VH-VL binders against Rho GTPase-activating protein gacF (gacF). Designs and how they scored, part 11

Target 1, 176 residues: Rho GTPase-activating protein gacF (gacF), of Dictyostelium discoideum (Social amoeba) (q8ssn9r234to409)
Amino acid sequence: EPISQSTEDYTDIPRIIKMSVEYLFEKCLLVPGIFRESANAMELQRLSQLFEKGGDIDLSEYTDPHCIGGLLKLYFREKPIPIFPYDLHKRIYSVLNEEDSNIKVKSLLESGLGKGQFLILRYLFELLNAVSINCNVNFMNYQNLAICFAPSLIQSFDLSCYDVIERLIENYHSIF
Short names: E, the ipSAE of ESMFold2; O, the ipSAE of OpenDDE; V2, 0.75 times the mean of E and O plus 0.25 times the DockQ between their complexes.

## First folded at step 6 (VH-VL; framework fv_vulinacimab)

Design S11 (from A4 with heavy chain G50A)
Fold by ESMFold2-Fast, scan of step 6:
Structure S11 (fold): chain C 176 residues (1-176), chain A 117 residues (1-117), chain B 112 residues (1-112)
Amino acid sequence: as target 1 above (176 residues)
Amino acid sequence: QVQLVQSGGGLVQPGGSLRLSCAASGFTFSNYAMSWVRQAPGKGLEWVSAISGSGRYTHYADSVKGRFTISRDNSKNTVNLQMNSLRAEDTAVYYCAREYDWGFDYWGQGTLVTVSS
Amino acid sequence: DVVMTQSPLSLPVTLGQPASISCRSSQSLLHSEGYNYLDWYVQKPGQSPQLLIYLGSNRASGVPDRISGSGSGTDFTLRISRVEAEDVGVYYCMQALQWPYTFGQGTKLEIK
């Protein structure tokens, strides 16, 4: 399925997201520097082309977990319209330090995102929360993961993006 | 009612240190990223450093990286710039500024820093 | 780094006449959501900079209709339809698309 798909009508989680997240969740939570370490650009291009063509893909044939982590980041980075709207992130940012902030964040996500976008982000942040829980082994805490994903999800270099993404990772169970 | 009040400037010799402070009032300080922007005498504006609302994320211009440290105390509504290993080229008026999603909507009055022997 | 280039650097204008300042970026400032991350500031004599225009064309609170911003991608213009005495100052464009934020050199607007 094309990474360049810009539709907001996600009736199901895209195959590239589902397969990558499931693989990383099952096999890569303990990999040092997961999502931070660079993958080979040619291998990333090859993997993304395989998903565009469709067909049967076996991710276990890729021995470098950083390639699959890179594919997931590439998916969000290359969307024509960011999966996480900039206006929504600014509204979330404004409530981060208020009483019952996680309840307010949950409400803003539920009202500000289509059902498909919400499911994709819930799926992603469950993985990122699990990675952060294992930070003693993989060295990827909430801050490290926010740095890796905020620019791709929001497609902005605004520092407030990091605070928002960090909150969604740390408080996944309260927000999603 | 938004106010940014600066302090801590002065004259220092090359290699010395200064700490600038910016006291904020009239808004929920922790909800805003803050920046420092400087202006050398008779020259244009140069962005120096930024800090997120939480204080956990910072960014620096290459010209000051490793020498300057930005920090904030949200309990006191202050943002600070610790300037070490100062050079003559750091001589400027330093402004603190509140970052909003379209840039810098409020600026402090400026603090003069002179690095000279 | 994104390089911001302004022209002219010096702009003497007669009261009541129009004025224009150009700003060019070394790369596109157009965000994927359709926003141009370009702001305009003015620094009046003896004062701190103040915001005039944000996201390419939106006026900041209190900015008169005489002042407008236009452009997209790499080419931007600030226009003053009729210059008044209070418009004297140095005008700066700034890109906020990526770090480090970078300013143009500044354009000094003076009354003839």
Scores: ipSAE 0.545, ipTM 0.822, lowest interface PAE 1.8, mean pLDDT 89

Design S28 (from A4 with heavy chain E99D)
Fold by ESMFold2-Fast, scan of step 6:
Order: sequence, then structure tokens, then C-alpha cells
Structure S28 (fold): chain C 176 residues (1-176), chain A 117 residues (1-117), chain B 112 residues (1-112)
Amino acid sequence: as target 1 above (176 residues)
Amino acid sequence: QVQLVQSGGGLVQPGGSLRLSCAASGFTFSNYAMSWVRQAPGKGLEWVSGISGSGRYTHYADSVKGRFTISRDNSKNTVNLQMNSLRAEDTAVYYCARDYDWGFDYWGQGTLVTVSS
Amino acid sequence: DVVMTQSPLSLPVTLGQPASISCRSSQSLLHSEGYNYLDWYVQKPGQSPQLLIYLGSNRASGVPDRISGSGSGTDFTLRISRVEAEDVGVYYCMQALQWPYTFGQGTKLEIK
């Protein structure tokens, strides 16, 4: 499934997201620096190409967890249109400090995201929340994870992006 | 009505320190990133530092990284710039500005910092 | 860093005549969602800078329609259709696509 494919076309979570997230959930929650440590760029491109072609892939044969973490970041970074709309993040940002903010954020996500976008983001943020719970071992709290993912998800360098993504990681169970 | 009122500044010797403050009113302060932009005498504008609405994320220009620290107190609606190890080339009028996620829609009145022996 | 280049740097203009300022960026400021992360500011004598145009072409509150922004990618123009005395000042473009934010060198508009 090509990264360039519109999320409007998805009724289920894309294979690349499902397989990568499941692998990271089962085997990599305790890996120091997961998502922060770099992977070889050529290995990331090869792995990305395998998913685009739809071939059989056994992620257990990859010894470097940072390659799979890097694959998730690459997927979102390379989308032609950001998975997380810029105008939606601004609307979320404006309510972060209001009473019942998590309820308001949930409503904005549900109204502002297409079905495919919502499913992909819900799946990703469940993983990121689980990683953050283990931050005493992996050293990746929700602030570290926001730094790793916000620029790729929103494809913007605005500082407000970090606050929004941090909230979605920290309060995953209240929002999604 | 949005207002940004600056204080601090003055004359300091090279190697010295100064703390600039910017008091905000008329909006929900924690919903906006804030930046400092400086202007050397007779020169153009240079962005110095930015801080997210939460205060947990900061960016710095390479020229000030390691010497300047931006911070904010959302309970007092203030953004601060702690300037250490000041150099003659830091001499400028410093502006605080509200960052509306893609630009600066409101600016403070400016505070002169002169670094000279 | 993204380099912002303005021309002209000095712009003497007769009252009532049009004025244009060019701004060029060293890389595209066009975001994938169609936004150009380019703003225009004016600094009038003795005053702080003030926002005129954001995201390439949108007028800030209180900015008269004689002032407009246009362009996309790497080439942008600020145009004043009929210059008035209040327009005297130094005009700056700024990119907000990436950190650090960078400004053009400024264009001084003055009445001749």
C-alpha cells in the first residue's frame, strides 16, 4: 500500500501501521530511546518498499527495533497531505486549557478527522501512550514522543504542535 | 484588547546578565506560543527564541543557544528572557511577540539592551 | 537556515502612486496543505513592528485593502495600490515554515 495513498480510501488500518505497531507493542516498549534513536536510511527505504509492494514481511527477522520505529515516523513524514490537519490542531490548541478540555478535544477529533485518519491516529497514540508508561526504562516520556512525532504528523514546525500531540499521548484513554 | 508590556533591559558590561520580562493581558495567555525578536541599532529584525503555550517546548537561534533561556509563568501571564554571558553583538531592542502559530500578530513596545564597557 | 531576500531596499514613492516590494526565499515556503508560510510586517518610525499579511495573502485585522500580498513557493510580492503618508516605514517579510524564523533585510518606504 503506497504511503501516497489517500487516507480517505482506508476502511481498516493500513498493513504498515498495523504490523509495525503490533510488533513495537509486543517487543519494544522497554527499548531505550525507541523512536528517538536513528535507523539506517537505506534499510528504512527497503522496508518501506516491501510494504508498498505488499510482499510477505516477518518483522521478527529485524534485529534493530529502531528500524521499525523509524518506519512509522517515515510513513507519516512522507504523506503528501498530513495525517493530522493543521487547522484541526489549531482548534484543539485553542481548547487545551479550558474546563473539560479532554471532552472538547475528543469532539474536535471526531468531527475534524475522516474515518481512516481517526483509526490510524487512535492506533498510533495507543502505542505512544504505552511507550510513555514505561518511560523509566525506555526514557521516552510523552514530551520526548511529541518531539519525535509532532512534526511528522502535522508536517509543521509550530511550537503548538508539540503541546497538542503531547496531550493526545498523555490523555489517550480520555480522548480516544 | 491584547497588550504586551515589557520591562527590564539597560546597560551591562560584556559577560554580564540581564532578565527581560513581558506581561500579557487581554487573551488566554497559555493558548499562545511567545517569541523574542531583536533589532540591533539601525539593523533589521532577528528572531531570538520561542516558547510553546505550555512552556515545555523551546527553540533558540544558534547565536544565543546556551546563553539565553526563555521561560513563562502562565499563572502570572508573563514570558521572560534570561540573558547570560552577554556580548557586544547582543546590543539591540528586544521585542516580545505573540505567535499565532504562523506569525506575530501582537508585539510589545520593545526594551533596549546595551552591552558595552 | 532559510534565507529571505528583499528588493528594493530603498523605495522612494510619490503620494497616491503604487509601490511593490519583492521577497524571495532560498527554499519553497509552500506547505503540503496549500499554505505559504510567509508574513509581511511594517515598522513605522518610533513604533514596534506590526503584522500586515499572514500566510502569503491574508490581511491582518485593520489593514486596508490597498495593501495586498501575493505569490507562492519562493517568490512573493507586497503591493500598495495607492501610497498614503501613513505607509512610511520599513517593511519586512518573514518565513515561518521552519525554525529559526528568518526575516528579509527590510525595505524602507519613504515619500519623495
Scores: ipSAE 0.559, ipTM 0.836, lowest interface PAE 1.9, mean pLDDT 90

Design S30 (from A4 with heavy chain E99H; at its last look DockQ between E and O 0.06; V2 from the best seeds 0.00; counts 0 for: pae O 6.6 > 2, placed apart)
Fold by ESMFold2-Fast, scan of step 6:
Structure S30 (fold): chain C 176 residues (1-176), chain A 117 residues (1-117), chain B 112 residues (1-112)
Amino acid sequence: as target 1 above (176 residues)
Amino acid sequence: QVQLVQSGGGLVQPGGSLRLSCAASGFTFSNYAMSWVRQAPGKGLEWVSGISGSGRYTHYADSVKGRFTISRDNSKNTVNLQMNSLRAEDTAVYYCARHYDWGFDYWGQGTLVTVSS
Amino acid sequence: DVVMTQSPLSLPVTLGQPASISCRSSQSLLHSEGYNYLDWYVQKPGQSPQLLIYLGSNRASGVPDRISGSGSGTDFTLRISRVEAEDVGVYYCMQALQWPYTFGQGTKLEIK
């Protein structure tokens, strides 16, 4: 049992997510167009292959922050099963405009997701919220980030998904 | 009971403009994405445009991008389609429709738009 | 764009007999969660389209049990087990997997 301050239990979070999110949080919150700008295709492919092989990866060796942002989006886009179930997001959508909506959304996420899925999404949305807070410098507000991530998280282009993802970014502290 | 009541069609010359409106009642309007779907005389259905419940997110068919603008006023329960630079090929009955589980569960009565010189 | 192809285009049917309509998509409509993003609509003479089936096989509210949807991936069927006079109209399939949503060309069902 460590004597230092406890942190959230992120042991269920895939290494690629944990390392990418931590790096982006530490180094990239102020990068203009983060998640919107295209990554260098060869660098992104190479980095993706490194995570597939396992072993030591030092993200500080990568000078293009858009490569790490692109890797994070690619991960969610290419999952065989989307991280965010469609049935769950439609239930969330139905309560977005009700009184105490954030409490209802929190309840739906906690009951509708497995523990690992919930932790992955909490981890991701903490980052996206922090990026949006710095939108005066990075030019990525709630709407910009919802456009970047909603199709990858749900793996569809349903218009309702943008409203849901935007709410999870904007109200992260009330929901997660 | 869900109702979608349309207005604003008519005859217009090529290059002209029209605004279509769809008034919704019987449900929480802001909880539903809305679309416009058109049908040329004697032809099938073509999806034209969609808007999220918040009004902040929109999509358009390539045939109308840059010419049509979809919008909504949730305080008045209306969705609108502003149609600019109209072409003869835009002649159709235009329907507003409510989104439900990737389908359209309720449709307006339709509004005829005729683009002719 | 995803191309939707229906057959037959014209379907004369005897009252009380079964009818079926085929719909094929140019690419799979099967989502990774197991949903087929395929809907069926009917447009009765002089009326707006009405939703019959959503997500491949789910009946919309008020749709009778004699109407069913089946299929997966690229091949879908709408079946009416016993055609009634009220079933006259043009039937459309629609894919909602990707933007823009696209419809089949329509199948006109008539009583002979």
Scores: ipSAE 0.650, ipTM 0.834, lowest interface PAE 1.2, mean pLDDT 88
Fold by ESMFold2, look of step 7:
Structure S30 (fold): chain C 176 residues (1-176), chain A 117 residues (1-117), chain B 112 residues (1-112)
Amino acid sequence: as target 1 above (176 residues)
Amino acid sequence: QVQLVQSGGGLVQPGGSLRLSCAASGFTFSNYAMSWVRQAPGKGLEWVSGISGSGRYTHYADSVKGRFTISRDNSKNTVNLQMNSLRAEDTAVYYCARHYDWGFDYWGQGTLVTVSS
Amino acid sequence: DVVMTQSPLSLPVTLGQPASISCRSSQSLLHSEGYNYLDWYVQKPGQSPQLLIYLGSNRASGVPDRISGSGSGTDFTLRISRVEAEDVGVYYCMQALQWPYTFGQGTKLEIK
């Protein structure tokens, strides 16, 4: 991008997101109930504290996928500002049944999100799409994943949130 | 002109069933979540059930869970409430309501359901 | 469930005088983006409920400016700056932050 038009540096994705998404993508696409099953609370607390302290972390030998899935949801749930703005979801919802809806949704995401938000959501939704493709084994289709993730991403239980998140998971390749 | 027109109320004995219907017009129905809200005689409002615009996501008050089923048919612009195993405590005026943002901005006229022997 | 508590439950008011109704929630209704998920409704005699205020302070279409909502978090107030005969009815607050959506007990506003 030209320096005069953009000076943003959005290459620094939080390591908790990067490591969790990569672990889940690499090792967990076939795990039954991923994102639905509860994590062991002690293990989740330990992993959260490990990331909080900023120490070196090696997940290559870690064996509890539900804890990593829980950690990712917890990260988004605890943000003081939701990664997915509530007002943006309302704008997206209003166009879901229009012609060329995916084109309009893509445009709304591009204009309504900061570069860092967009990058994080693209990484996450690529993972969620891949999980849903394997739903015959993991039991997590687009609808199930939207139920699990919408409250964490938008920090709202508005019923419209589920339809919006489901669209983004199912139509990832057209929208992102 | 947004309209919500209800039908299906009446008198029924305990353990019986009724189906309430709400016909919508004047707006793009599938873009709006819908709810049922009830009011027992002389009492306040109680939310009963809600359904997303697509019809894929539903929620129920604990008092009706397992006995009531909300559904919608977006091709006919209707939302329905199937009420089974009715109890005297379900006696109320039932309203359908449209979600707008977070508010219920349009309400049906209400229909009385009376459960008594 | 989020418990919504209204005060007073009965509110006799002289025509032309102000009225205030209080609503308290058992949990904060303030969303992280700064919206309060609190609505106000009125049910006039013999009618269906009508939306007055949404998201804590926004007037619904057709609601006169003498009716206003304020407050944040757990404490909310509906104010009518000058009560008119058409304001008679039962007023309800409702939280829409999480399921189940829950209403306050109602406040019956009546002219003395």
Scores: ipSAE 0.106, ipTM 0.707, lowest interface PAE 6.1, mean pLDDT 87
Fold by OpenDDE, look of step 7:
Structure S30 (fold): chain C 176 residues (1-176), chain A 117 residues (1-117), chain B 112 residues (1-112)
Amino acid sequence: as target 1 above (176 residues)
Amino acid sequence: QVQLVQSGGGLVQPGGSLRLSCAASGFTFSNYAMSWVRQAPGKGLEWVSGISGSGRYTHYADSVKGRFTISRDNSKNTVNLQMNSLRAEDTAVYYCARHYDWGFDYWGQGTLVTVSS
Amino acid sequence: DVVMTQSPLSLPVTLGQPASISCRSSQSLLHSEGYNYLDWYVQKPGQSPQLLIYLGSNRASGVPDRISGSGSGTDFTLRISRVEAEDVGVYYCMQALQWPYTFGQGTKLEIK
């Protein structure tokens, strides 16, 4: 289930992420193959441009969840620098099997990320955790979701990337 | 009284190595992240590397990744910067600095590193 | 990386007159609590950098009231109400929103 975030944390999230995540929380937790199904490339581009231009966007009547899911992935993938540093995921990977790993991972995230990065990732992983909880309906467990997002967040295809993202999704409540 | 006292540095040929050290006193060292910031002659400030209070996380500027290593010994209240494969563009005054409230509130006196043939 | 752009790069000022330095970030540095992930530093001749302002508008210990930081989002300003001889140096803004931390080019304040 989604966790109620503080108003302060919410206000630090970019508009595109904020609106996309809210839409997905509200309407897409039970959508089969959410984040896995391909979206229309033209529609993704259209939405992306709308957000970039800062126009008035209303997703309340939007009917294609896969486009919004795709938009979220696209946002992270298109960043010149990945939101999740490569070196950070390596350090997290190295402690995944240690005692009190969740505490260690939390410490690494807090010390290794800028505050803005941390808030964005926390909000994203809250959504992904909520989606994974409903995997019996949407068929998107934490493993499947890691496959979908690890390349976008870390911009790497190393296997360790998937392990790290998977753990963050699975143990969201203990880590964040 | 918070103090950061630097040592090391000097003149080295390209491809050489140097080690910088910063000794801290006047505060609980392990509770604070530490960074190195450098300044090329006549130029501005550039963040180089950072290390968390526990030493478990390190971060590097792209310009020094793979060549520089930041470390700390909390039992000795020291932070170090091992610089390998030095280049002419690494010539700078290097400062150690303490993290506080998302900034650097205390700085060392600086150490000159000159890389020249 | 977040790009920090300062203006002007050179700032000649008459003693007793006000000074203003602008800093612009390529991304919003706004914090939800109303401050910003933006610091100001000064490096006086022959000295190490010193923290002036942290989190956008908080004055560091020992910094006189005549120095202040303002702005929000992507546009920031450091103001000195009455420039004194001791204010001579190079001023830098720095973002602390995300790694790597990045500095502006620096603004050299000199007395006319």
Scores: ipSAE 0.014, ipTM 0.622, lowest interface PAE 6.6, mean pLDDT 90
ESMFold2 (binder alone), look of step 7: mean pLDDT 94; pTM 0.953

Design S31 (from A4 with heavy chain E99G Y100R)
Fold by ESMFold2-Fast, scan of step 6:
Structure S31 (fold): chain C 176 residues (1-176), chain A 117 residues (1-117), chain B 112 residues (1-112)
Amino acid sequence: as target 1 above (176 residues)
Amino acid sequence: QVQLVQSGGGLVQPGGSLRLSCAASGFTFSNYAMSWVRQAPGKGLEWVSGISGSGRYTHYADSVKGRFTISRDNSKNTVNLQMNSLRAEDTAVYYCARGRDWGFDYWGQGTLVTVSS
Amino acid sequence: DVVMTQSPLSLPVTLGQPASISCRSSQSLLHSEGYNYLDWYVQKPGQSPQLLIYLGSNRASGVPDRISGSGSGTDFTLRISRVEAEDVGVYYCMQALQWPYTFGQGTKLEIK
């Protein structure tokens, strides 16, 4: 029998997500290679530790936007329970090619995720959609962003995860 | 009932090209990733290439990168492997397989490719 | 690449007796979600490989209870509680934690 995983519930959006997403959305949409370029490992660990300590953090003190982008990916990759449940991903994948697929995807997300998880994903995908709209400047289209985030969000190397995440980025306004 | 039926293969000289095909039935083809796995005579299994359900994402083993191209036609339920610049080391039985994040649940019957002068 | 090592490579067994195959990975296959991304396949003479066990311990549809998978991290075992004639074949472990997917060398199970 498989090892079972349960969905983690949130009462509010985690501070690390809220601050990082808002900063990147306001300041970093035009940064070439955002989310693809590597951050310094030591600086990334230091930033992660600052959030764990729970003090005031000013992200404008960081000159490297790739550090903040890396922090978001690290957060999702290191979660004990993936923010995007594997079973939910499979259910979404099964309807991607059906009539009214975006309506079905929206319904599956709303029923398959706790309110806090839905809000976190809405926050993230709003950012990723905005980044993709500016791909002529930042060189990060829907496919590039799906490659960067799908393995971290679902914590799976299933090729189908890319199709699901790409759909959520491209059709954000129809789904969330 | 899931079926994967392979075609193509044969004898080709080094430097030549060959195209393998795999026809799927019994499931919604576009909902599954597909892979090619090969087995040299008397040897073990080696993963060669994979393609997402949409066909937009592909991966290759280093040994075939730049020489092999995986593609799919979801309207015809087929996945194809175009093999160029073939080497003696590419001699193997090639299997198509239906992909999951944890591996392969169904396999085709296999197609023999022999690269020899 | 993740290296997969099987032992033994040749496994002669008497009908009705138990058999065990070991598989070791060069790095942990335990994902943070709690799954071990390790599968077992069997290739019977003249046939394509077929799935036996996925995610470490889950039996594929139609696989009998006498066949089981266990282990976690880097050390895994496939056990057959009582070997039957239909079990003859080459057994492979495979990791699906990261690309490229990699297989063990194979273990040939034969009847004495």
Scores: ipSAE 0.060, ipTM 0.658, lowest interface PAE 6.1, mean pLDDT 87

Design S38 (from A4 with heavy chain Y100G G103Y)
Fold by ESMFold2-Fast, scan of step 6:
Structure S38 (fold): chain C 176 residues (1-176), chain A 117 residues (1-117), chain B 112 residues (1-112)
Amino acid sequence: as target 1 above (176 residues)
Amino acid sequence: QVQLVQSGGGLVQPGGSLRLSCAASGFTFSNYAMSWVRQAPGKGLEWVSGISGSGRYTHYADSVKGRFTISRDNSKNTVNLQMNSLRAEDTAVYYCAREGDWYFDYWGQGTLVTVSS
Amino acid sequence: DVVMTQSPLSLPVTLGQPASISCRSSQSLLHSEGYNYLDWYVQKPGQSPQLLIYLGSNRASGVPDRISGSGSGTDFTLRISRVEAEDVGVYYCMQALQWPYTFGQGTKLEIK
């Protein structure tokens, strides 16, 4: 499936997301600096091109976990339309400090996202939450992960993006 | 109504320090990012620093990195700018501003900071 | 950094006549679902800056319809269809695409 493919109609979790998230969840939760440390640029480009071509891919053949982490970030960064709509994140931001905020956030996500977008984000944030739980070993707490992912998911440099993404990582089990 | 009331300016010698404060009212303070924007005498506007609603994320202009620290106290509805190692070129009127959706919708009255002698 | 360039920097205008200010950015400000991250502010004599237009063309609350913003990408215009005495001030464009946020040099509108 081309990474550059412009689609907002998600009928299933894209292969690149499913394979990358599954691999990282099984093998890379304890990797220091996962998602922060840079991948080898040529290896990342080669792996990206393999997914574009749609052939058989065995991620266990890649020894650099930062390449797979980088691929996941690249996927969201390169989407023509952000996976996480800007207007939705602003609506979420407005309720972050209210009573029962996590219930309100969950409601806004469910009403503001298509079913496929919701499932993709739920799948991603499950991984990010698991990474943050292991921050004593991998050094990636929920703030570090928000810095890594907020600009890619929302495609905005608005400071409120970091607060929203941090909340979704930290309170994954209450929200998704 | 939204109000931003500033304090803390004055005259200081080069190398000195000042702390600017901006007291907010009329809105849920923690739901908004806040910025400081300055204007040297007879010159244009320059963005200085920004802070997220939570206070955990900050950004600075290169001209002030390592010298200025932005912070906020959401229990007191204040945003603060601690200015250290002040230079003559930091002389300006400093405005606090509320960040809406990629724009500054409300601005404080401004606080003059003069770095001289 | 994104460089913002305004023209003219000095704009004398006759009451009741139209006025236009140009703002150009060193890179495209059109991103994120079609938004142009370009805002316009006015600073009237002795006052703080005030928001006029946000995200390219949206008029801020209380701003009269004789003031409008247009443009996309790298080329933007603020237009006043009929200049009134209260419009005297310095007008600034600002990009909010990336940090640091950067302003144009300012355009001083004066009644001649």
Scores: ipSAE 0.491, ipTM 0.808, lowest interface PAE 2.1, mean pLDDT 89

Design S39 (from A4 with heavy chain E99D D101E G103A Y106I)
Fold by ESMFold2-Fast, scan of step 6:
Structure S39 (fold): chain C 176 residues (1-176), chain A 117 residues (1-117), chain B 112 residues (1-112)
Amino acid sequence: as target 1 above (176 residues)
Amino acid sequence: QVQLVQSGGGLVQPGGSLRLSCAASGFTFSNYAMSWVRQAPGKGLEWVSGISGSGRYTHYADSVKGRFTISRDNSKNTVNLQMNSLRAEDTAVYYCARDYEWAFDIWGQGTLVTVSS
Amino acid sequence: DVVMTQSPLSLPVTLGQPASISCRSSQSLLHSEGYNYLDWYVQKPGQSPQLLIYLGSNRASGVPDRISGSGSGTDFTLRISRVEAEDVGVYYCMQALQWPYTFGQGTKLEIK
């Protein structure tokens, strides 16, 4: 399915997300600077065009992990409507420091997101949590990953977005 | 009642340092980003620096980058601005402000900083 | 940086008459979800700035209905339908779309 396609009504995890996350999870958790290092612009464009055209794609043919990491970020950044709703991040931010905050965050995500959006974010944050656990090798801790993904997921430059995304990465197992 | 009370400021020579403090009360301090905004005598408002609720994310205006450091102590409900290598053009009233919904809804009373030549 | 330009810079008005202040941004402040990241503030003599309007058109708590914000993209207006003595001050627009946040140069509203 095209990387540029917007849909508010997801019935399944998009192919581009499923394939990219699976590949990164299997092969790229230990790559230094994953998601921070720039992808080769021409390779990224070529890969995004392959998904635009549809058909079978074999990501194992790509040797640059930063290209696949870049594709994942590009997908969320280029969506006409953010995968993470504007109002939802405000509500989550307001409860981050309350008692039982992770339970409250889980409840807000479950009620504030469609089933498809929730599954996509759960799938993504499982990967980001795993990357952060290996930060002594890949140098990408919770803060580094929040900087890479918050602007793309929420499509906002507000500093509160980083705290929200960081919480979802760090406390993935308590929240999702 | 929601309040921001500022302290610090004063007269300092070029190249000197000052630390401004802003004490918050009446709300859950760590749930809000905080910013510093300054106003030179007779001039308009200029955003200086911002810090996330956790204190882990900061941003600075180019005019102060490398010289000013914003920090916060959530256990004491304070946000601080450490100003180093001060210049005459840093002379201004400095306001701390609470960031809510991409707007500054609560402001401190202001603290005058004068950098003499 | 996003440049914010206000007009007029000086606005003498008669009590009870309407007043309007324009704010233009060097790039669109409209987000894909329909929000305009544009806020309005007033600084009354001897006081700290106070929030009037956030996200283009939403009134802050305590702000009377006679004060409204409108516009989208690059052109925004703050309107006061009936100016009262308490409205004297300097008005600023601010963009909150990207860091650094930037203010317009200010519009001084005074009673003539």
Scores: ipSAE 0.183, ipTM 0.717, lowest interface PAE 4.5, mean pLDDT 88

